# VH-VL binders against a2bn08: the designs that were tried, part 55

Target 1, 238 residues: a2bn08
Amino acid sequence: MAEARLQRLLRVYVLDTSALTDTRLRSLLGSGSLDEAVRRFAELIASVRIAYGVEVYMPPTVYEEARRFLLSNGVTVQSFEALAAWITIKPPTRHEIRIPASIVRDYVEEVRARLARGLRVAEEHVRRAFEAGGLYAAETASREARREKLGAIIRGLRERYREATRHGMLDSVEDLDAVLLALEVRGVLVSNDEGVRRFAEALGVISIDPPKFISVLQGLLRHSKTGGVAREEAHSTS
Below, E stands for the ipSAE of ESMFold2; O stands for the ipSAE of OpenDDE; V2 stands for 0.75 times the mean of E and O plus 0.25 times the DockQ between their complexes.

## First folded at step 18 (VH-VL; framework fv_emapalumab)

Design x11 (at its last look DockQ between E and O 0.69; V2 from the best seeds 0.00; counts 0 for: pae E 2.3 > 2)
Fold by OpenDDE, look of step 18:
Structure x11 (fold): chain C 238 residues (1-238), chain A 120 residues (1-120), chain B 111 residues (1-111)
Amino acid sequence: as target 1 above (238 residues)
Amino acid sequence: EVQLLESGGGLVQPGGSLRLSCAASGFTFDDYAMSWVRQAPGKGLEWVSNIKGSGGFKYYADSVKGRFTISRDNSKNTLYLQMNSLRAEDTAVYYCARHEGVRDYYFDYWGQGTLVTVSS
Amino acid sequence: NFMLTQPHSVSESPGKTVTISCTRSSKDIADDYVQWYQQRPGSSPTTVIYEDDQRPSGVPDRFSGSIDSSSNSASLTISGLKTEDEADYYCQSYDYSDLWVFGGGTKLTVL
């Protein structure tokens, strides 16, 4: 029976944008709308903060990104503010945080490789465009048909380019700030981005995905209710 | 000359654990990413895990994620693979391989492999 | 997720030319570089082609690699086939979603 090492309940968490935008959060929080999910999330964070002293942090850059996203997707200002009230907004002290040069080197290597792939994707799409839309095809196609074809090629290029260059990589300063903040406060990073999590791991930062985060918080609250009932029953029998 | 020598293979029961090692020589070890690739008896090659030169960035195949841990000790020029919760399907020769490439990554050097057998 | 599909086996007489195909199931074969590995019986794999068409030092010029975007496939061509070329050949590619992916391998028999 592998004694499930009681995962030391970490008390400090740092959220990246994906922690708030994860589509699974709605189901986990039992909400019918994103607005409701945010409200429930706020309540959850409030509860664990009060009961256990759990601290939730977010860099200002992540905060702004999340705010923009949530408000644009039907979350009310009131709901968002309710959530924000329980989150500590703190920038990482960037000038004091040191990253090993070896980590930087590895990251640069990844960037280089991805840039090369991006170029290949672009070259391939130029080739395709040339073959499909060569000078001769322009003479017979309606303006509308040409526009549609070009649009399709560009959409394809964008999609493939993004996949080739950004997937599974730390690709935003917001995410970097989240990782750095987690490092600084010795907290757990909450992210659903594998690239971000990998970078965090490289720096020795523990990370979990949003569903796990929610489960941990809910679990904390369940245990507090059972401990209180046991104390009340012990006092009534004496 | 570049040399890679795997060790640590053997017979283990399902649910057991094993740690593989790969001793590297003939090159600056920390400049290169390293991978484990396995081959089940009579089957093809399957990538298992990769670790970059710093040891910080790790990648896993879905089939081993959560069970295997790749690591390295650059001071010892050694690559490791900790395998936990082993399954019958993990039975294979395990190769360590060096990564090379400017534009993309390929395996330029391979070890001789070490056999891992998972059986009741 | 993508797969690389290879024929299970190919055979040809000495001195002839053989081609082994590697077809990618999703996305474009040209998005990522393709490598080829040779594995002789009882031996470790060795690289024969990297980055679609590059040969490592020591690999004979009889070995060549190519990409065909129209069929979404890569090909390994071995000209002037020799008995020593009898081996399993694996194509390999890399994707950030699927990471390192090998084909199923092709057994080349020199008849």
Scores: ipSAE 0.756, ipTM 0.878, lowest interface PAE 0.6, mean pLDDT 91
Fold by ESMFold2, look of step 18:
Structure x11 (fold): chain C 238 residues (1-238), chain A 120 residues (1-120), chain B 111 residues (1-111)
Amino acid sequence: as target 1 above (238 residues)
Amino acid sequence: EVQLLESGGGLVQPGGSLRLSCAASGFTFDDYAMSWVRQAPGKGLEWVSNIKGSGGFKYYADSVKGRFTISRDNSKNTLYLQMNSLRAEDTAVYYCARHEGVRDYYFDYWGQGTLVTVSS
Amino acid sequence: NFMLTQPHSVSESPGKTVTISCTRSSKDIADDYVQWYQQRPGSSPTTVIYEDDQRPSGVPDRFSGSIDSSSNSASLTISGLKTEDEADYYCQSYDYSDLWVFGGGTKLTVL
């Protein structure tokens, strides 16, 4: 049933957490606060649901992560609940979802390469700490200077390790749940995370970033608001 | 013996399209990630695109995102590059390159290249 | 994106030793592996060094690679220089944000 699949793709979206936390959303929604942006986002989703039957899904794991983030950043419970009222919270049916073995093989290879690079980063920072210890032992250095040098090396290790192992990769169960749900419901994934989107697209899931999602919904509403005029023009020309 | 043979290059006008192919032999093709790397006349090497063994994970240089599509047919041991909206800056020899397994950060085998010329 | 800077050209006499440098901007050279490729005139590139200092099978022992953290650079060293070593040499590095990045290339002239 090709037509039913096409209609679902036009009307079904799955949000990951970044779809609600992308900093560009406040500007695109024309709001001065995150709370106001959330309320305007709720209104946008409600409006396209009413006009076009657009469905928006979110896994429970993403829902809880987004709730914690938004409430911690000044969004009122009322505004969040207004948004949540228009989103279908549905867990992916993980036990029934199939992923091709070749995709899993590729992912395992990527993880293995990243772990090897992470070890290299750790080795280099151990070397830096050893050399720094020799320099401070060989010269007059305050207690505070020694502590700050070690702290800088540790912060550098953590940042480089994160970059080597996690940047641009699907690395959380919340992100995985969003991808799996989008696969299951044959929906469009909304995410700003390149690793998450790449994994989704490897499974055949169409993905868009949050600014494009907002633009698509706003475009639909402009069309809906002019639909009466378009119908009148069509009848007049026929 | 590993062999990579590119084809499909030629002369094309700006805004045109071209599809490159790379025939692979001498190894289990779908076990290896593959890349396209290009070299403009008299210039250096520039990585263009990468595709993992399954054909599902794809990566693109910023200069080609949205215009080029990498793909592979593992049943035919063939790598492809679909190039759309071509620009004069895309003029180059295009090399097919294989990534070493765990060391996917380097290219262990290269083809002979195929020339793409984009000119008015 | 980071960049890898190489001298445009280097030259040296047969039998001598030459060193080609590769300097990384914005990140430490030692945090990611560096590869080196040789491209002879009219030919496709071939790998001469991977993972900073490892030689693929068939590459002569006189090719070596190293990392110098103090100058934030990688180096390709060719000892016992031969006329067939005349080629362009590219360094290359990778990370999961900037992907595969090549240096601008160095033309080695043997005279």
Scores: ipSAE 0.521, ipTM 0.782, lowest interface PAE 2.3, mean pLDDT 87
ESMFold2 (binder alone), look of step 18: mean pLDDT 92; pTM 0.942

Design x12 (at its last look DockQ between E and O 0.70; V2 from the best seeds 0.63)
Fold by OpenDDE, look of step 18:
Structure x12 (fold): chain C 238 residues (1-238), chain A 120 residues (1-120), chain B 111 residues (1-111)
Amino acid sequence: as target 1 above (238 residues)
Amino acid sequence: EVQLLESGGGLVQPGGSLRLSCAASGFTFDDYAMSWVRQAPGKGLEWVSSIKGSGGFKWYADSVKGRFTISRDNSKNTLYLQMNSLRAEDTAVYYCARHEGVRDYYFDYWGQGTLVTVSS
Amino acid sequence: NFMLTQPHSVSESPGKTVTISCTRSSKDIADDYVQWYQQRPGSSPTTVIYEDDQRPSGVPDRFSGSIDSSSNSASLTISGLKTEDEADYYCQSYDYSDLWVFGGGTKLTVL
């Protein structure tokens, strides 16, 4: 029975945008709506902060992105503010944080490789468009049919291009800020993006996904209730 | 000449642990990403894990994620694979492989491999 | 997730030409480069084709690679087949979602 090394309950967490937008959060928090999920999340964070001194941080860039996303997806201002009240908004001190040159080098190589793949995807779609739009197809197709075909090609290109260039990579400054903040405050990064987590790991930052984060917080609260009951029972028998 | 030499293979019981090593020579080790690729007896090649030159960026196959850890010591020109919670299905020859060094999408050099047998 | 599918085995006589196919299950074969590895019995794999159609130094010009977008497949062609070409051949590609993916391998027998 591999003794599950009691993961040292880290007290400091940094959230990226995905920590708040993860679709699994609704189910984990037992909510029927995103608004309810956010409210429950706020309560959870409040509870652990009060009980255990857990600190939750978010960079301003992440905060704005999350705010925009949540409000546009049916979360009320009140619910959002309830959540925000328990999150410390702090920018990373970017000018003081050092990143090893070797990490930068590796990242640049990855970017270059991805750009190359993007180009290949684009070239392939140009080829396809050329073959599909050949002189013969243009003469017989209605304007509508042409538009539809072009639309399909463009949609395909966008999807494939995005997949080829962005998947599994740190691709936003918001996410970078989250990683840097986590590094600075020596906190645990909460993210469901593998690229972000990989970058965090490269810098020695511990990361967990949103479900794990919720589980950890819920677990903390469960243990506090059992410890209080044991103390009350010990005092009544003396 | 580029050389890759694997070691550390052997017989281990299910649930056990093993650490593989790959000694590299003939090239600037820290400039290249490295990978482990395994081959079960009579089966095909399966990518296991990769690590970039800095040692910071790591990738794992789903089949080994959470159980295996790839690392490297650039000062020793050595690649490592820590394997924990080993299973019968992990039985394979494990190859150390160098990435081509530009786009890292293929392997240009392979070691001779080391056999790992997981059996009760 | 994508898979690369190869025939289990192919056979041909010396001096003839053989083609081994590698079909990608999803996405476009042309989106990512395909490589081919040769593995002789009791030996480690060696690269025979990289970036769809490029040959490493030391690989004979009898070996060639190609991509067919219409069938979403890559092909390894070996002309002037020699006894020494008897080996397992693996195609490989890369995707950011699936990472490094190998085909199932093809056993080439030189009859």
Scores: ipSAE 0.622, ipTM 0.847, lowest interface PAE 0.9, mean pLDDT 91
Fold by ESMFold2, look of step 18:
Structure x12 (fold): chain C 238 residues (1-238), chain A 120 residues (1-120), chain B 111 residues (1-111)
Amino acid sequence: as target 1 above (238 residues)
Amino acid sequence: EVQLLESGGGLVQPGGSLRLSCAASGFTFDDYAMSWVRQAPGKGLEWVSSIKGSGGFKWYADSVKGRFTISRDNSKNTLYLQMNSLRAEDTAVYYCARHEGVRDYYFDYWGQGTLVTVSS
Amino acid sequence: NFMLTQPHSVSESPGKTVTISCTRSSKDIADDYVQWYQQRPGSSPTTVIYEDDQRPSGVPDRFSGSIDSSSNSASLTISGLKTEDEADYYCQSYDYSDLWVFGGGTKLTVL
């Protein structure tokens, strides 16, 4: 039983949206355009499927999000469909998946803490805006200067609020679906999102980032080519 | 009364491994996040790693990521730190610390520490 | 990662007031709570200030904390200095990007 589980763990992958939207995709696949990168990604996935039985999954929510992104960024429908043909689109069976109560408890604790810190950030930025209003009394500063200062405070609030409430946290149902699918199929999650990966690992799901994923697949094909080259070289020299 | 007692420190060569333990008593262990914080001789405090009550959510300082593994056994009320690929820079007293409940950004109880020395 | 910078040492006579600074290298210090820990020689750290200016039960009111946004720093002030206050003092802050960060520590000598 351990061998069968290890085989799936080494050969089954689940992609979240970040695995397809990662800005390093073109360079990792040696491509000049995103459309070419998607085609090369499709070829890579097809090759490892055929040679090693590697399976790649994604939830429908990830599929639609990735499709929208790629088509908006110059990927042709033909190229995207070529990629999708090698990816198994499957929703997690949410009604049957079980999560330990202690993991849910930890998550609720973290959400509570983050909401409290977000409130602190908001309160501190309200105080800054009030103090800035006193320095920019209508009699002493232009309306444009006051608007620019307020805008800077609001941007600062937005940045710090996002950090306090979102950074390193699982915060969308689409991301949750990727984690749940990886748990269900006992596969490796591919994501560059720190919060998604931490949540997956808390459930015992192994995760890797998209550059590592590409590197692993390319390494598998190099091993096959190296073995073939070694056989060819021996044949040529004898 | 909350008590935290570290053990497992000692002298090891560079590249070696060591596992630290922290025995907890006087509170409901699995309700609390826990941390390891270290202090090199004559130097300041440095956060190393943290783990939530379930044992599932973990964090690591960049200096130890990939080499150290934090874990806990809630049935034994014990926190662990598995240290691999040890370097001279890892020489320190290692403290076990408990996170304050609703104020998880600070440590309300500390153990007495256990000394790890990494030298040839 | 952001840094918290403290003076290496400070000294003052009994009965006087000392202030220990803690300057944050990036982002606004006022957005993230600052804690202060006391470590007497041979002992584990203990908290003297949390959430910028709050004292745990049992900490004397001569210990106080404050934040100065203009210098992007926190301060620990000890009034009525006693010889038992001789210790190392560490500031600490936390955010979700850099996690738990300690200052370098300040050795307080009571002359």
Scores: ipSAE 0.589, ipTM 0.808, lowest interface PAE 1.8, mean pLDDT 88
ESMFold2 (binder alone), look of step 18: mean pLDDT 92; pTM 0.940

Design x13 (at its last look DockQ between E and O 0.73; V2 from the best seeds 0.00; counts 0 for: pae E 2.6 > 2)
Fold by OpenDDE, look of step 18:
Structure x13 (fold): chain C 238 residues (1-238), chain A 120 residues (1-120), chain B 111 residues (1-111)
Amino acid sequence: as target 1 above (238 residues)
Amino acid sequence: EVQLLESGGGLVQPGGSLRLSCAASGFTFDDYAMSWVRQAPGKGLEWVSSIKGSGGFKYYADSVKGRFTISRDNSKNTLYLQMNSLRAEDTAVYYCARHEGVRDYYFDYWGQGTLVTVSS
Amino acid sequence: NFMLTQPHSVSESPGKTVTISCTRSSKDIADDYVQWYQQRPGSSPTTVIYEDDQRPSGVPDRFSGSIDSSSNSASLTISGLKTEDEADYYCQSWDYSDLWVFGGGTKLTVL
């Protein structure tokens, strides 16, 4: 019977923007809308805070980004405020946090590699544009057709460039703040971004994805209900 | 001369654990990312895991994520692969490989490999 | 996710030229560098081509690599085939999503 090592209930969590924007949250929270999901999330956080003293943090930069995103996607101010009421907004103490130079070096190497890939993608698209838009095609195509073709090439370039340079990387100061805050408060980072999580890991920060976070919180509440019923039954039989 | 020497392979039961080591010499170990690449008997090469020079940035194939842990001790010039919850499909020769050191796109040196057999 | 597809086997006589293809299933082959590894029977892989068409020191000029964007494929060409070239050949590429990806390998037989 492998004694399920009681996973030490982590009590401190730091959310990045993806923790609030993860599309899976709706289903996990049983909500039909993002607004409802946010409300349910607020209730969940409130419940675990009250019951277990769970603390949820967010950097101000993440807060602003999340606010902008949620409000622009149909979440009411009331719902958002309900959620925010249970989240501690705290900036990381950036001037006091030290990052090993070796980590910075590795990160710089990643950035360089990504820049190189971006350049290759751009060069390829220039080549394609040149071949497709050669001098001869320009003479027969309507202005509209040209515009459409150019638009398609640019869209393709943007998509490919983004994919080549941004995927799986810590690419925002908001995300960095989340990692740094998690490090500072010795909390668990909640993120669905693999690049962010990898960076966190490099600094010794534990990270989980949003679904796991929700599951952990829900699990905590389920266990509290069963412990209370057992105590009431023990008192009635004495 | 660059040398990579794998060790720690052997026979293990399904669900078991094994730790592989790769001893590196002939270069500044902490300047290079390192990888494990495996090859099942009669099959092709499959990347398993990579770790950058600092030891902080780790990468895993989906097939081993959550079960394997890559690490390194730069003071010992040694690369490690902790393999837990081993499965039959993990049976392979495991190669230690050095990244080229600039962009980390390819592997320039390979060890001789160590055989891991997972069988009941 | 992308895959690299290689023919299972190719064969040719000594002195002839053989080409092994490596086709990428998604995205553009030209977006990322392609490498080729040689693995002789009972031996570890060795790099024969890196960054599409570069040869490591010690690799004969008989080995060459190329990229064809139109077919979304890379090719390893071996001219003046020798018996010692009999081996498995693997193409490899890299992507931030899929990380290090190998082709299925091609067995080259020197007839």
Scores: ipSAE 0.606, ipTM 0.847, lowest interface PAE 0.9, mean pLDDT 91
Fold by ESMFold2, look of step 18:
Structure x13 (fold): chain C 238 residues (1-238), chain A 120 residues (1-120), chain B 111 residues (1-111)
Amino acid sequence: as target 1 above (238 residues)
Amino acid sequence: EVQLLESGGGLVQPGGSLRLSCAASGFTFDDYAMSWVRQAPGKGLEWVSSIKGSGGFKYYADSVKGRFTISRDNSKNTLYLQMNSLRAEDTAVYYCARHEGVRDYYFDYWGQGTLVTVSS
Amino acid sequence: NFMLTQPHSVSESPGKTVTISCTRSSKDIADDYVQWYQQRPGSSPTTVIYEDDQRPSGVPDRFSGSIDSSSNSASLTISGLKTEDEADYYCQSWDYSDLWVFGGGTKLTVL
């Protein structure tokens, strides 16, 4: 039913790594440091879980990625554990999840298109290297100068190739697990990654970015404190 | 004979909604990605939104994200654009365009366009 | 994101040759294919060049396209100019983030 789905969507969220690595986290939570922001995030999640039974999930693969990132960036173990205490770590049940064949077909076509774009980038950089070699052959340049020019062309190739083939695409197991878990639990995916969100939406999973997620939870708490008090008074008098 | 026929344009007040349709014929519709491209009066072309053959993967220009929804019904060979929270700057002729199937980076067929006017 | 900049207008006499430029503001023009569309007054756009320099079936060989990495630009060249070539011309490219970008358009006047 529509009401049951709406209530579940208000109560069930799945985080990918970007939900914890979003550069706006400190500002969104009014914090001077990432460690403080993580603690405030933990308090927010705890509060909505207590008041509304809001469930926040994370796959183990995302958990490990997020832990590594946060601890490496000044978050204390204590602050991370405080956050993790309110998040349910659950792997997607992959053998029970079904994906429509037409979605897989579209994904394959996207991969093929990106491989073709990568090849074009590679061909252009080969051309640049050949032309640069001709200039150095016409001028007696040192071996060091030739090496530096070649290195610059290779670095440009690697950067442009990565952009052409990887940017904006779901291409990590961690992000796939987040999408699959969100599909399985019929929850809202929280991610700032356009490729991850697009893949989730293609499977019918509703997605929001981390700023919206924080806003939704904060809004629930304002309603909870006001509505909870009124609701408890009405219940206790009836 | 590839044919694309847009419909559903008209006059709408700011903040209003409108749904555009594009009827496709002469090709296997669900094999092709489709786009909406608009052109304000006296102005140039602007990409609005794209959708892959399955209807699952959707793409939006920043100017329309959160307000416009692209969709398709492959059983009816029809592309749609649901436009909400319309603004004066959305006034344009809206074209339905087909992506070239092998080289999916350009539009090989265009419809005749349908005019959307957002005005008080 | 990037922009494609075209001259607002160009004009030339029948039988002559005109070149319309399209300059990309960031990233290398040579990394992503450039298309050119023709739009006659009151008509829908049609493709005259795809993949930098390829002509669709039915487009006369007097239309040609090229790219120039040194100026980070693409060009549409129309030789043997005819009155029917009077139209608006748009270049188009795209980005790995699936952004479709058109140039501002160039009005070609044949006088």
Scores: ipSAE 0.456, ipTM 0.757, lowest interface PAE 2.6, mean pLDDT 86
ESMFold2 (binder alone), look of step 18: mean pLDDT 92; pTM 0.933

